# Miniprotein binders against q96jn8r1131to1294: the designs that were tried, part 80

Target 1, 164 residues: q96jn8r1131to1294
Amino acid sequence: TLEFLENHGKNILLSNGNRTATRVASYNQGIVVINQPLVPQLLVQVRIDFLNRQWTSSLVLGVITCAPERLNFPASACALKRAAWLLRGRGVFHNGLKICEKFGPNLDTCPEGTILGLRLDSSGGLHLHVNGVDQGVAVPDVPQPCHALVDLYGQCEQVTIVNP
Key: E = the ipSAE of ESMFold2; O = the ipSAE of OpenDDE; V2 = 0.75 times the mean of E and O plus 0.25 times the DockQ between their complexes.

## First folded at step 7 (miniprotein)

Design T12 (at its last look DockQ between E and O 0.89; V2 from the best seeds 0.00; counts 0 for: pae E 3.6 > 1.5)
Fold by OpenDDE base, look of step 8:
Parts: C-alpha cells; sequence; structure tokens
Structure T12 (fold): chain B 164 residues (1-164), chain A 93 residues (1-93)
C-alpha cells in the first residue's frame, strides 16, 4: 500500500491511513515522501485536494534517491541540494539547479482535483502524468531506487495518494 | 470540506495575528465537524489548536485540561503516535 512516510515536514499532518497529507501551518515545511520506491511501470499518483490562493507558488513534485527515512527535510524542496529531481512550475530541477525551463503543465496553476503522477519507464526515464495523461519524460535517467516526493508548498495545502 | 475550511480559517487568523477569540470559535466549530466526519486525526489536532488558543486567551485551566484530554484520547483512537506525543506535551506545559 502506498502511503506517506512518517518522516515529513514539520507542518504536515497525515491522515486517512497516511494517504492524505495536509499542511496545517504556514506556507512551507510541507515535504512528504511516498513509502514505496518507484519501480518501472509503477504509477504513483497524488490528487490536489485543497488549494489556498493566498500564496503564489504551489506544490513541487519529484523524486529523491537518498534514504527518505532519515532525511532531514528542509523548509522547501528547493533547498534540496543532493539526490533530488524536482518539477516546479514548468521547470525541472536537479539538486536545486534548473535543468529544463519548460516541461508539461505549470504545476503552480493546476486546480484542485488535478491528479499528478510519476512513473519510471524501463529505461529509467521519469514520466509526469497529469489526469492520467503521460506528459513525457521529465528526467531521462533517474537513479534507482528513488522515492516520489511531494512538497506541499504555497497554495497546495492537501494532497491524497490515489490509485491509478 | 467545511471542517477543513473552518480549520484553515482559524489557522489563518492565528498566523496573521488576528482575534484569537474568533479563531477559537472557528476551531471549535471545525472540531465538531471533524468529529461528525469521523476524521479523528484532524479532530485531535484541532483540539490541540484549541488548547493553544485557550492558553493564549488565559482561559479556565479546567477547560484547558478537558481539551488536552480530548486531544489525547482522539489521537490515540486515531492511532497517530505523533499526535499523541504532541497532545501529551501540552500537559507538561
Amino acid sequence: as target 1 above (164 residues)
Amino acid sequence: SDALRLFFEARYIIEEGGDPEEALKKAKEAFELFIKEGNLEFAAFTAVVIVELLKKLGKDPEEIKKWIEIAIELAEKAGNKLLVRIARKLEKE
């Protein structure tokens, strides 16, 4: 069963059998990691449940290749400087550096109800799915094992893991 | 969720330095709705928020104690160990 790990950002409250993450304070410290590592052909999806438009930015989605159980999470995913591939806005970032300017939809403007998915293909390419539609390869070669990461940042105040 | 809306409204008031009495009212209402929804985690956490507000407002220690007990009980029922720890910490403060 896919769940968020108990090791998470300080402003996160887990519920619904750890399948729902809610940022209950401020705009940051909302990083969560999904327990099972991504394996080829496994689609991991989260639904944006709640947005607060008082903030400008929204959730960050990506993967980490370090052990998540012992990770000391920074206030935001943007501060991850190692073992991190992240999708923010329309950009793709590696260890805090933008490696792609425009990829897929703008995550900052995804409405409530949007289902975002991550999937590794057989070649190690990381795919973004939006409402079930494969947006293509965001990262061509991701080291394995890796774990899906969601940063409930800014507007994004709640997400839930959903089955494909 | 109406409960979540009220909860966040309460939190926003707190974070913005607004009227804690208003926050408390919203938090209590949120709590009731969370209970009705069977959302024990949020009910428990809301109880924690209520305790914090009550303390901030200098309310009756007995009421504070009551809400701490509620928070602990609900957290335990929810099986959320972290919430239990948080709630119990309120007793020591």
Scores: ipSAE 0.550, ipTM 0.825, lowest interface PAE 0.8, mean pLDDT 94
Fold by ESMFold2, look of step 8:
Structure T12 (fold): chain B 164 residues (1-164), chain A 93 residues (1-93)
Amino acid sequence: as target 1 above (164 residues)
Amino acid sequence: SDALRLFFEARYIIEEGGDPEEALKKAKEAFELFIKEGNLEFAAFTAVVIVELLKKLGKDPEEIKKWIEIAIELAEKAGNKLLVRIARKLEKE
């Protein structure tokens, strides 16, 4: 049911029925988007499958609130200056501006096998889940519709959509 | 898994300015494993990488042409239109 959209970063190769995304070159150009918008009853989960620990920074996780099917993606999610709410490292970013220094676990240290989840609560709050455990509200009021986004940046070379 | 590891090792050698003969050996090994696994998308993309390495090494143009044809055939079989475009661009160079 849940798949990565065919519109993605240029260094991504989709496989496994579009449920697995691999960055096949360089360190960036790795943005992927989940094909269905987030709704309160939907938990979108991805597993980190492959990391290259020679990089300091790792994947970015978040949401975009504009239509993703025809969007031109920048080289990195952090260059999204509109309609983006991102979790990077321990911080939360809105349209390229850091709005929270420390929210939850450090994404740059998550090992292979970590399952990261995103969902909206009934108030539009964006929740991060780590290995099934709710980390609380990262962003209190995300506009809808929004789509989950993963940037396979730096360390992160492969992720797979998994069922809850 | 072994195919992906070999693929990434070849990519790292290329990106770090390492020995392209070593990268080519690893890429060809990864290609054979991707074929054995039925992973047509990765087999096709690995064939593209092999072409780039053969060109960099100044190898026989007929070998390069053969690998371009392999990349196109596998990309078409996988139904990956973007990958077909990538492989066909190699013909024009």
Scores: ipSAE 0.319, ipTM 0.698, lowest interface PAE 3.6, mean pLDDT 90
Fold by ESMFold2-Fast, scan of step 7:
Structure T12 (fold): chain B 164 residues (1-164), chain A 93 residues (1-93)
Amino acid sequence: as target 1 above (164 residues)
Amino acid sequence: SDALRLFFEARYIIEEGGDPEEALKKAKEAFELFIKEGNLEFAAFTAVVIVELLKKLGKDPEEIKKWIEIAIELAEKAGNKLLVRIARKLEKE
C-alpha cells in the first residue's frame, strides 16, 4: 500500500497510517515522498485537504531519481539542484531551471478537494492527472527508479493519498 | 475537520505573536475533537502545543506535567517515532 516515507521535511506530521501529511508550522520544510518507486502505470494520487490562503504559492509535485529514505531535504523542493523534475504553478522545472512555461492548470489555484496524480507511461513519460483527467506528458524519458514527491509549500498545509 | 481548523487557528495565533490564552483555548478544543475522532497523532501533537503554551503563560507546574504525560502516552499509542521523540523532549525543558 502507498504511504508517505517517515523521512520528510521537518515541519511535516504524518497521520492516518502515514497516508496524510500535514505541514504544522510556517510555509516551507514540507517535502514528503511516496514509499514505493513510481513504476510505469502506477497512478499515485493525493487530495488537497487544507489550504491557507495567506500564502501566494501552493504545492509542488514531481519526481526525484535519488534514494529518498535518508535524503536531507532542503526547505523547498525547488531548491533541489539535481535529480528533480517538478511542477510548480504552471511551470515544469528540472533541477531548479524552468523547462516549460505553461503545462496543465495552475497548481497555485487548485481548490481544496482537488485530486492530483502522477503516473509514468510505458515510454517513461511523466503525466499529471487533475481530478482524474490526464493533462499529458510533462516530462519525457524520466530516469528510473524515480519517486513521487509532494512539497506542501505555501498555501497547501495538508494532503492525503487517495486510491483510484 | 473542525479539529484541524481549530488547530491551525491556534498555530496562526502563536506564529503571529498573538494572545497565547486564545491559542490555548483553541488548542484544547482541537485536542478534545482529535480524541473523539481517534486521531492519535494530532491529539499527541496538539498536547505538545498545549505544553508549549502553558509554559509560555507560566501556568501551574502540575498542569504542565499532566499534559506532558498525555503527550507522551498518545505519541506512544500512535507508534510515531518522531512524535515520541518530540514529546519526550518536553520533559528535558
Scores: ipSAE 0.575, ipTM 0.840, lowest interface PAE 1.9, mean pLDDT 90
ESMFold2 (binder alone), look of step 8: mean pLDDT 88; pTM 0.879

Design T13
Fold by ESMFold2-Fast, scan of step 7:
Structure T13 (fold): chain B 164 residues (1-164), chain A 93 residues (1-93)
Amino acid sequence: as target 1 above (164 residues)
Amino acid sequence: SDALRLFFEARRIIYEGGDPEEALKKAKEAFELFIKEGNLEFAAFTAVVIVELLKKLGKDPEEIKKWIEIAIELAEKAGNKLLVRIARKLEKE
């Protein structure tokens, strides 16, 4: 059963059996990580529950390859300069460097109710799923073990893990 | 959770510049449900939202003080450092 780790950004409250993450202050310090490694074929899905449109940017989604259980998270996922592959807006980022300009939908404009998924294929390709639709390989050859990460940044103040 | 739904409906009303009395009513209902569920963190956070709404509405200072005390007590009971800081800041303002 998938849950968010109890180690998370300091502005996060977990509820609903650690399946719902809410950012309760500011616009940052909202990183959460799934409690199990993203192994091939595992589809991790979160639903966008609440957007505060007073902020301009929205959630970031991706993977990290460092152990998350005792990690001191930075203010935003984009500050991770090692071991991170992130989707932000339409861009794909590796350790702060944009490696793709335009992949999938713009995450800054996804409405409430959108279900976003991460899945690793058998070749190590990281896939983004949007409302059940596979967007393709965002990142090839992701090192393992890796862990699914959501940064409740800016507009996105709540997400909930969704099971099939 | 009905409590979470009501909580976010209250906050949406605030963000959109709607009726703060309606937001307050929903926030108080959410608070009661969080207490019933034993969710002390969200009960504390909802009490913070209630204080902000009461201040915005220019409500009785004694009612505001009561809700600040509730927010602090629940945040401390929950052991949540962030919520204690937020609630204590309301007291110092």
Scores: ipSAE 0.324, ipTM 0.681, lowest interface PAE 3.0, mean pLDDT 87

Design T14
Fold by ESMFold2-Fast, scan of step 7:
Structure T14 (fold): chain B 164 residues (1-164), chain A 93 residues (1-93)
Amino acid sequence: as target 1 above (164 residues)
Amino acid sequence: SDALRLFFEARRIILEGGDPEEALKKAKEAFELFIKEGNLEFAAFTAVVIVELLKKLGKDPEEIKKWIEIAIELAEKAGNKLLVRIARKLEKE
């Protein structure tokens, strides 16, 4: 079963059998990682449960290709300089470098109840799904193994893993 | 869980400037459910929220002190260093 790893950002509390992540302090230190590698055709989905509009930016989604179980997470996923492909706002980022200007919806404006999904296709393309709708290939040729990552940054204070 | 739902309903009322008495009622209901579930981490965090609501409502300092003590005790019992720091900051405010 899909769960968030117990290795996570220091401001996170896990609940609901490690399927719900809540950021309980500040706006950062909110990185969580799924407990299983993202293998082709596995759809990992999280629901946005709670947004605090006091903050400007919101959650970041993506994948990392380093082992997450003992990783020292930075304050923000965007500070990862190696082995990270991230979707933030409308952009796609590789190791801190913007590689696509506009992809999918603006993640800073997705409302509570939105279900966001990550999936690898058979060619290693990383897809974003929004409320069940495939947005297309955000990143081609993602190296494997890779792991799905959610950064509960800014506005996003809670997410829950949901089944397809 | 129902406890999480009530907890975030309380926080939403706070964020949207709604009735703090309604928020306090929901936070106290969430607290009791977290205790029943044995979820000491969220029980401690909910006690922190209750303290903030009691202060906003201008409630009796002795009631506020009681809930600060509850928050600290539960955070320590849960073994969660972040929650202990959060709860102890309430004493300094």
Scores: ipSAE 0.359, ipTM 0.722, lowest interface PAE 3.0, mean pLDDT 88

Design T15
Fold by ESMFold2-Fast, scan of step 7:
Structure T15 (fold): chain B 164 residues (1-164), chain A 93 residues (1-93)
Amino acid sequence: as target 1 above (164 residues)
Amino acid sequence: SDALRLFFEARRIIQEGGDPEEALKKAKEAFELFIKEGNLEFAAFTAVVIVELLKKLGKDPEEIKKWIEIAIELAEKAGNKLLVRIARKLEKE
Protein backbone atom coordinates (compact mmCIF):
# COMPACT_ATOMS: atom_id res chain seq x y z
CA THR B 1 0.00 0.00 0.00
CA LEU B 2 0.92 3.73 -0.02
CA GLU B 3 4.14 4.78 1.80
CA PHE B 4 6.71 7.53 1.57
CA LEU B 5 9.89 6.53 -0.27
CA GLU B 6 13.05 5.89 1.76
CA ASN B 7 14.72 8.50 -0.46
CA HIS B 8 13.71 11.89 0.93
CA GLY B 9 14.99 15.29 2.03
CA LYS B 10 17.75 15.11 4.62
CA ASN B 11 15.72 16.69 7.45
CA ILE B 12 12.99 14.00 7.28
CA LEU B 13 12.36 11.08 9.64
CA LEU B 14 9.83 8.45 8.57
CA SER B 15 7.70 6.52 11.07
CA ASN B 16 4.40 4.65 11.34
CA GLY B 17 5.41 2.17 8.61
CA ASN B 18 6.73 4.99 6.40
CA ARG B 19 3.27 6.60 6.39
CA THR B 20 4.25 9.55 8.64
CA ALA B 21 6.94 12.06 7.67
CA THR B 22 8.40 14.46 10.25
CA ARG B 23 10.80 17.32 9.58
CA VAL B 24 13.16 17.42 12.56
CA ALA B 25 15.34 20.47 11.77
CA SER B 26 15.18 23.96 10.22
CA TYR B 27 12.41 24.94 7.75
CA ASN B 28 13.54 23.16 4.57
CA GLN B 29 15.09 19.88 3.27
CA GLY B 30 11.67 18.29 3.81
CA ILE B 31 10.66 16.75 0.46
CA VAL B 32 8.94 13.34 0.53
CA VAL B 33 7.57 11.31 -2.39
CA ILE B 34 4.88 8.59 -2.51
CA ASN B 35 6.27 5.12 -3.28
CA GLN B 36 4.12 4.37 -6.35
CA PRO B 37 3.16 6.40 -9.46
CA LEU B 38 0.07 8.59 -9.36
CA VAL B 39 -2.06 6.68 -11.88
CA PRO B 40 -5.48 7.96 -13.02
CA GLN B 41 -8.19 7.66 -10.31
CA LEU B 42 -5.70 6.91 -7.50
CA LEU B 43 -6.36 9.45 -4.72
CA VAL B 44 -3.26 10.10 -2.60
CA GLN B 45 -4.10 11.93 0.63
CA VAL B 46 -2.01 13.42 3.45
CA ARG B 47 -3.15 14.96 6.72
CA ILE B 48 -1.38 17.97 8.23
CA ASP B 49 -0.40 16.77 11.72
CA PHE B 50 1.77 19.56 13.16
CA LEU B 51 2.31 23.23 12.30
CA ASN B 52 5.11 25.34 13.80
CA ARG B 53 3.93 28.94 13.64
CA GLN B 54 7.50 30.25 13.97
CA TRP B 55 7.48 30.12 10.13
CA THR B 56 5.28 32.09 7.71
CA SER B 57 4.83 29.82 4.68
CA SER B 58 3.76 26.17 4.78
CA LEU B 59 3.71 22.94 2.78
CA VAL B 60 3.93 22.56 -0.99
CA LEU B 61 2.50 19.60 -2.86
CA GLY B 62 2.34 18.44 -6.45
CA VAL B 63 3.88 15.94 -8.86
CA ILE B 64 7.25 15.21 -10.42
CA THR B 65 7.85 13.19 -13.60
CA CYS B 66 11.49 12.25 -12.94
CA ALA B 67 12.41 8.99 -11.15
CA PRO B 68 12.41 9.77 -7.41
CA GLU B 69 14.19 6.69 -5.97
CA ARG B 70 17.74 8.10 -6.32
CA LEU B 71 17.03 11.81 -6.81
CA ASN B 72 19.20 14.32 -4.90
CA PHE B 73 16.50 16.60 -3.48
CA PRO B 74 17.08 20.36 -3.38
CA ALA B 75 16.45 22.37 -0.19
CA SER B 76 12.89 23.19 -1.35
CA ALA B 77 10.56 21.80 -4.01
CA CYS B 78 10.40 25.28 -5.59
CA ALA B 79 14.08 24.86 -6.56
CA LEU B 80 13.12 22.00 -8.91
CA LYS B 81 13.56 23.55 -12.39
CA ARG B 82 12.57 20.46 -14.40
CA ALA B 83 9.76 17.88 -14.28
CA ALA B 84 7.76 19.53 -11.47
CA TRP B 85 4.19 20.85 -11.14
CA LEU B 86 3.66 22.37 -7.69
CA LEU B 87 0.95 24.02 -5.59
CA ARG B 88 2.32 26.62 -3.17
CA GLY B 89 0.23 29.19 -1.30
CA ARG B 90 -2.47 30.00 -3.84
CA GLY B 91 -0.21 29.54 -6.86
CA VAL B 92 0.37 26.77 -9.40
CA PHE B 93 3.96 26.43 -10.64
CA HIS B 94 5.58 24.49 -13.48
CA ASN B 95 9.37 24.17 -13.33
CA GLY B 96 9.68 27.38 -11.30
CA LEU B 97 7.27 29.39 -13.48
CA LYS B 98 3.99 30.58 -11.93
CA ILE B 99 1.22 29.43 -14.29
CA CYS B 100 -1.81 30.30 -12.12
CA GLU B 101 -2.08 33.09 -9.55
CA LYS B 102 -5.04 31.78 -7.53
CA PHE B 103 -6.17 28.16 -7.36
CA GLY B 104 -8.01 26.60 -4.44
CA PRO B 105 -7.46 27.67 -0.82
CA ASN B 106 -4.22 29.25 0.40
CA LEU B 107 -2.05 26.29 1.48
CA ASP B 108 -0.16 28.60 3.89
CA THR B 109 -3.37 28.93 5.98
CA CYS B 110 -4.65 25.32 6.08
CA PRO B 111 -4.92 24.27 9.75
CA GLU B 112 -3.77 21.05 11.45
CA GLY B 113 -6.14 18.22 10.58
CA THR B 114 -6.59 19.36 6.96
CA ILE B 115 -6.53 16.45 4.50
CA LEU B 116 -4.98 17.33 1.14
CA GLY B 117 -5.37 15.01 -1.84
CA LEU B 118 -3.90 14.66 -5.32
CA ARG B 119 -5.58 12.76 -8.14
CA LEU B 120 -5.20 12.47 -11.91
CA ASP B 121 -8.37 12.36 -14.00
CA SER B 122 -8.71 10.23 -17.14
CA SER B 123 -7.42 13.10 -19.32
CA GLY B 124 -4.25 13.65 -17.28
CA GLY B 125 -5.60 16.63 -15.34
CA LEU B 126 -4.16 17.03 -11.84
CA HIS B 127 -6.81 17.68 -9.18
CA LEU B 128 -6.38 19.00 -5.65
CA HIS B 129 -8.82 17.74 -3.01
CA VAL B 130 -9.21 19.59 0.32
CA ASN B 131 -11.05 17.74 3.10
CA GLY B 132 -12.70 15.57 0.46
CA VAL B 133 -13.73 18.49 -1.80
CA ASP B 134 -12.39 18.46 -5.37
CA GLN B 135 -10.99 21.92 -6.17
CA GLY B 136 -10.90 21.21 -9.90
CA VAL B 137 -8.07 20.91 -12.41
CA ALA B 138 -4.92 22.68 -11.22
CA VAL B 139 -2.74 21.40 -14.10
CA PRO B 140 -3.96 19.92 -17.41
CA ASP B 141 -2.08 17.20 -19.32
CA VAL B 142 0.46 16.09 -16.71
CA PRO B 143 2.96 13.72 -18.37
CA GLN B 144 2.99 10.14 -17.06
CA PRO B 145 4.42 8.43 -15.18
CA CYS B 146 4.38 10.99 -12.35
CA HIS B 147 4.80 10.79 -8.58
CA ALA B 148 3.05 12.67 -5.79
CA LEU B 149 5.39 14.94 -3.82
CA VAL B 150 4.95 16.78 -0.52
CA ASP B 151 7.44 19.40 0.66
CA LEU B 152 7.24 19.82 4.44
CA TYR B 153 8.33 23.44 4.19
CA GLY B 154 8.12 26.21 6.78
CA GLN B 155 5.23 25.71 9.22
CA CYS B 156 4.45 22.12 8.23
CA GLU B 157 6.59 19.74 10.30
CA GLN B 158 4.52 16.53 10.05
CA VAL B 159 2.14 14.82 7.62
CA THR B 160 0.58 11.35 7.55
CA ILE B 161 -0.75 9.40 4.55
CA VAL B 162 -4.50 8.86 5.03
CA ASN B 163 -6.54 6.16 3.30
CA PRO B 164 -9.68 7.29 1.49
CA SER A 1 1.44 5.91 18.13
CA ASP A 2 1.19 6.99 21.78
CA ALA A 3 4.88 7.90 21.66
CA LEU A 4 4.37 10.30 18.73
CA ARG A 5 1.26 11.80 20.36
CA LEU A 6 3.12 12.49 23.63
CA PHE A 7 6.15 13.84 21.74
CA PHE A 8 4.07 16.40 19.85
CA GLU A 9 2.04 17.30 22.95
CA ALA A 10 5.37 18.17 24.63
CA ARG A 11 6.48 20.20 21.59
CA ARG A 12 3.15 22.06 21.52
CA ILE A 13 3.44 23.01 25.21
CA ILE A 14 6.89 24.46 24.44
CA GLN A 15 5.60 26.29 21.34
CA GLU A 16 2.68 27.86 23.27
CA GLY A 17 4.80 28.88 26.27
CA GLY A 18 3.01 26.50 28.62
CA ASP A 19 4.33 24.64 31.65
CA PRO A 20 7.79 23.27 30.83
CA GLU A 21 7.55 20.75 33.72
CA GLU A 22 4.46 19.23 32.05
CA ALA A 23 6.29 19.20 28.70
CA LEU A 24 9.28 17.46 30.30
CA LYS A 25 7.03 14.79 31.85
CA LYS A 26 5.42 14.06 28.46
CA ALA A 27 8.79 14.07 26.66
CA LYS A 28 10.25 11.57 29.15
CA GLU A 29 7.19 9.31 28.76
CA ALA A 30 7.52 9.51 24.95
CA PHE A 31 11.24 8.67 25.24
CA GLU A 32 10.46 5.52 27.26
CA LEU A 33 7.92 4.40 24.65
CA PHE A 34 10.28 5.06 21.70
CA ILE A 35 12.97 2.97 23.43
CA LYS A 36 10.45 0.15 24.01
CA GLU A 37 9.47 0.28 20.31
CA GLY A 38 13.12 0.21 19.20
CA ASN A 39 12.69 3.58 17.47
CA LEU A 40 16.20 4.92 18.07
CA GLU A 41 15.80 7.95 15.77
CA PHE A 42 12.81 9.35 17.67
CA ALA A 43 14.33 8.31 21.01
CA ALA A 44 17.42 10.40 20.11
CA PHE A 45 15.31 13.36 18.95
CA THR A 46 13.19 13.18 22.13
CA ALA A 47 16.40 13.25 24.19
CA VAL A 48 17.31 16.48 22.34
CA VAL A 49 13.92 17.95 23.31
CA ILE A 50 14.48 16.83 26.93
CA VAL A 51 17.85 18.67 26.97
CA GLU A 52 16.15 21.85 25.68
CA LEU A 53 13.52 21.59 28.44
CA LEU A 54 16.07 20.90 31.19
CA LYS A 55 18.04 24.00 30.13
CA LYS A 56 14.85 26.09 30.08
CA LEU A 57 14.01 24.87 33.61
CA GLY A 58 17.55 25.57 34.91
CA LYS A 59 18.06 21.95 35.96
CA ASP A 60 21.31 20.45 37.25
CA PRO A 61 24.15 20.72 34.69
CA GLU A 62 25.06 17.06 35.35
CA GLU A 63 21.52 15.94 34.42
CA ILE A 64 21.69 18.07 31.25
CA LYS A 65 25.08 16.56 30.37
CA LYS A 66 23.73 13.02 30.89
CA TRP A 67 20.81 13.59 28.49
CA ILE A 68 23.18 15.10 25.89
CA GLU A 69 25.24 11.88 26.15
CA ILE A 70 22.06 9.80 25.75
CA ALA A 71 21.05 11.80 22.65
CA ILE A 72 24.49 11.39 21.02
CA GLU A 73 24.68 7.66 21.85
CA LEU A 74 21.22 6.90 20.45
CA ALA A 75 21.78 9.02 17.31
CA GLU A 76 25.04 7.14 16.64
CA LYS A 77 23.37 3.75 17.24
CA ALA A 78 20.60 4.78 14.84
CA GLY A 79 23.23 5.63 12.19
CA ASN A 80 21.49 8.94 11.52
CA LYS A 81 23.98 11.67 10.58
CA LEU A 82 21.44 14.48 10.95
CA LEU A 83 20.56 13.49 14.52
CA VAL A 84 24.24 13.10 15.44
CA ARG A 85 24.85 16.69 14.23
CA ILE A 86 21.83 17.99 16.17
CA ALA A 87 22.88 16.21 19.37
CA ARG A 88 26.54 17.25 19.14
CA LYS A 89 25.46 20.86 18.64
CA LEU A 90 23.94 20.65 22.14
CA GLU A 91 27.35 19.56 23.46
CA LYS A 92 28.94 22.77 22.11
CA GLU A 93 26.33 24.95 23.79
Scores: ipSAE 0.249, ipTM 0.628, lowest interface PAE 3.8, mean pLDDT 86

Design T16
Fold by ESMFold2-Fast, scan of step 7:
Structure T16 (fold): chain B 164 residues (1-164), chain A 93 residues (1-93)
Amino acid sequence: as target 1 above (164 residues)
Amino acid sequence: SDALRLFFEARRIIEEGGDPEEALKKAKEAFELFIKEGNLTFAAFTAVVIVELLKKLGKDPEEIKKWIEIAIELAEKAGNKLLVRIARKLEKE
């Protein structure tokens, strides 16, 4: 059973059996990580439950290749300088550097109810799924083990893990 | 959820330095709705927010103590160890 780890950003409150994450203050300190490594063929999905349109940027999704259980999370996932591959807006980022300009839909404009998914293919390619639709390979050859990460940044104040 | 909207309205007032009495009113309404929904985790955290607002407003120490007890009880029932720790820390302040 997929859950968010008890180790998370300081503004996060976990509920619903650790399947719902809510950012209860500010716009940052909202990183959560899935409790199991992202292995090939596992589809991890979250639904956007609540948005605050006061902020311009929204959630970030991706993977980290360091152990998350005792990691001291930065205020924003984009501040991670090592072992991180992130999707933000329309861009793909590796350790803070933009490696792709336009990939998939703009994550800053996804409405409440959107289901976002992460999956590794058999070749280690990281895929983004949006409302059940595979957007293709965002990052090839992701090192193993890796862990799915969601940053409830800016607009995104609540997400819930949902089954495929 | 109406409870969640009221909760975020109370938080916005606090973060923008607005009227703490207005924030307290909205937090108490959110609390009642979270209880009706059976959302013990948010009921507990909202009780923590209520304690912080009561202290900021210089309200009756006995009222503050009652809300601390409510926050601890609900956090324990919710099974959220971090939230129990946060609520118990309020007793030391």
Scores: ipSAE 0.465, ipTM 0.813, lowest interface PAE 2.6, mean pLDDT 90

Design T17
Fold by ESMFold2-Fast, scan of step 7:
Structure T17 (fold): chain B 164 residues (1-164), chain A 93 residues (1-93)
Amino acid sequence: as target 1 above (164 residues)
Amino acid sequence: SDALRLFFEARRIIEEGGDPEEALKKAKEAFELFIKEGNLLFAAFTAVVIVELLKKLGKDPEEIKKWIEIAIELAEKAGNKLLVRIARKLEKE
């Protein structure tokens, strides 16, 4: 079954059989990774459970290509550089560079209850799903194996893995 | 849930440097609700937050010790090894 890995950012508390991640302090150190590789057609979904409006930016979603089980997670996913392709705000980022200006909705404004999904298509394209709606290909030709990542940054203080 | 809302309100007050008495009141309310829900994990962590607030407020050392004991006991019952370590560090601080 899909779970968050026990290896995670230091501000994370896992509950609900490792399917719910809560950031219990500050605004950072909130990276979690799904416990199995993102293989083509697997849809990994998380629901935004709780938002703290004190912060301006919110969660980051994406994939990493390094092995996550023993990774020393940085304070934010953006510091992962070459290993990560990330959706933040309205942009798509890789290795500290914005590779797409506007993609999908603004993740900084998604309300509580929003369900966000990541899926690889058969051609290796990474798709974002929002409340069941495919937003299209955010990143073509993602290197494999890769792992779905959520950074509970800023506003986003809790997410739960949900079934399709 | 109401318990989570109160928990996050208490934490927000702490992070913003607000009134620690208000934060303590909300944390204690959240704790009681987590206990009623059978959510031992969040009850344990809320007890940790309560200890930190009691220390910040200079409250009675006996009350602080009681809440440390509660935090350790609940963390052990919840089976969360990280939270047990966090709670036990409060005992040594």
Scores: ipSAE 0.123, ipTM 0.547, lowest interface PAE 5.5, mean pLDDT 86

Design T18
Fold by ESMFold2-Fast, scan of step 7:
Structure T18 (fold): chain B 164 residues (1-164), chain A 93 residues (1-93)
Amino acid sequence: as target 1 above (164 residues)
Amino acid sequence: SDALRLFFEARRIIEEGGDPEEALKKAKEAFELFIKEGNLQFAAFTAVVIVELLKKLGKDPEEIKKWIEIAIELAEKAGNKLLVRIARKLEKE
């Protein structure tokens, strides 16, 4: 079964059998990682449960290609120096460098109840799914193994893993 | 979850400098629901929030002591090392 790893950002509390992640302080230190590698055709989905609109930016999601079980996470996912491909706001980022200006919907404006999904296709393309709708390939040729990551940044204070 | 909604409403009131009595009422209601759900981690953390609110409101020292004991006991039962550290710090403060 899919769960968040016990290794996570310091402001995270896990509940609901490690399927719900809550950021209980501040706006950062909210990185969580799925316990299984993102293998081709596996759809990993999280639901946005709670948003604090006092912050301007919201959650980031994507993949990392380093082993996450004992990784010392930075304050935000965009500070990762290891190979990381992230979707933030309207952009796609690789190790902090913006590689696409506008892809999919603006993640800073997704409401509570939105279900966000990550999937690799058979060619290694990373897809974003929003409420069950495939947004297309955000990143081609993602190296494997890779791991799905969610950064509960800013507005996003809680997410829950949901099954397809 | 009603418990989580009430917990976050209490936290929002605190962060915005609203009515601490309203925050305390919501935190206590959230606590009861977390206990009913068997969510010991959030029950423990909510008890910590209750202690902080009781101190801010200048409430009865005996009530504060009871909630500190509840927070420590639940944190230990939850097996969450961070929550145990937070709850035990309340005892020393």
Scores: ipSAE 0.014, ipTM 0.361, lowest interface PAE 7.1, mean pLDDT 85

Design T19
Fold by ESMFold2-Fast, scan of step 7:
Structure T19 (fold): chain B 164 residues (1-164), chain A 93 residues (1-93)
Amino acid sequence: as target 1 above (164 residues)
Amino acid sequence: SDALRLFFEARRIIEEGGDPEEALKKAKEAFELFIKEGNLEYAAFTAVVIVELLKKLGKDPEEIKKWIEIAIELAEKAGNKLLVRIARKLEKE
């Protein structure tokens, strides 16, 4: 059973058997990580439950290749300088460096109810799924093991893990 | 209905500038359901939202004080240091 890990950003509250993450303060300190490695054939999905439209940017998602259980999370996922591949807005970032200008839809504009998915293909390519639609390979050759990460940044105040 | 749906409907009403009395009613319903479910974290957070709504509506100071006490008690029982800080901030406002 997929759950968010107990180690998370300072502003996160886990509920619903650790399947729902809520950011209870501010706009940052909202990083959560899935409790199981993202292995090929596993589709990890989260639903956007609540957006606070006072903020302009929204959630970030991706993978980290370091052990998350005792990681001291920064204020935002994009401050991770090591072992991180992230999707923010329309960009793809590796360790804080933008490696792709325009990939998939703009994550800052996804409405409540959107289901976002991460999946590794058999060649180690990281795929983004949006409402069941595969957007293609965002990052090739992701090192393993890796762990799915969601940063409830800005607008995004709640997500829930959903199963296919 | 589920407690989370009611909770977020209450917050949406507030965000969209709807009727704060309607938001308060939904928040109180969500609170009772969270208590029934044993979800102390969301019960505490909902109590914080209720305090904010009562203050916005100019409700009785004694009622506001009771809900602040509920929020603090539940946050402490939940063992969530962030929620305890949020709830205690309500006493200073």
Scores: ipSAE 0.012, ipTM 0.362, lowest interface PAE 8.3, mean pLDDT 85

Design T2
Fold by ESMFold2-Fast, scan of step 7:
Structure T2 (fold): chain B 164 residues (1-164), chain A 93 residues (1-93)
Amino acid sequence: as target 1 above (164 residues)
Amino acid sequence: SDAWRLFFEARRIIEEGGDPEEALKKAKEAFELFIKEGNLEFAAFTAVVIVELLKKLGKDPEEIKKWIEIAIELAEKAGNKLLVRIARKLEKE
């Protein structure tokens, strides 16, 4: 079964059998990682449960290729300068560098109830799914093993892992 | 969930320097709902927030002591080591 890893950002509190992550303070220190590697054909999905519109930016999701179990997480996922491929707003980022201007919907405007999914295809392409709809390949040829990451940044204060 | 909405509203009031009586009312309502839902982690954390608000408002020391005991008990039941440390720190302040 998929769960959030117990190693996470310091403002996170896990509940619901480690399937719900809540950021309980500030706007940052909200990185969580799925406990299983993202293997081809596995669809990992999270639902946005609660948004605080007082902040302007919202959640970031993507993958990291380093071992997450004892990683010292930075304040935000975008501060990861190696081994990270991230979706933020409409952009795709690799190791802090924007590599695509416009991919999929704007993550800063997805409403509560939105289900966001990550999946690797057989060629190692990372796909974003939004409410079950495949947005296409955001990042080709991601190194493996890799781990799905969600940063509960800014507006996004709670997410829950959802089965397909 | 109304529990989450009330919890975040209470936290927002505290962080923005608003009315601590309003924050306390919302935190207590959130606590009751977390208990009803069986969310021991957030019941415990909400009890910590309640203690901090009661201290800020200069409420009855016996009421403060009661809520510290509630926070510790729930944190232990939840099995969350960080939350137990946070709750126990309240006894030493």
Scores: ipSAE 0.121, ipTM 0.476, lowest interface PAE 4.9, mean pLDDT 85

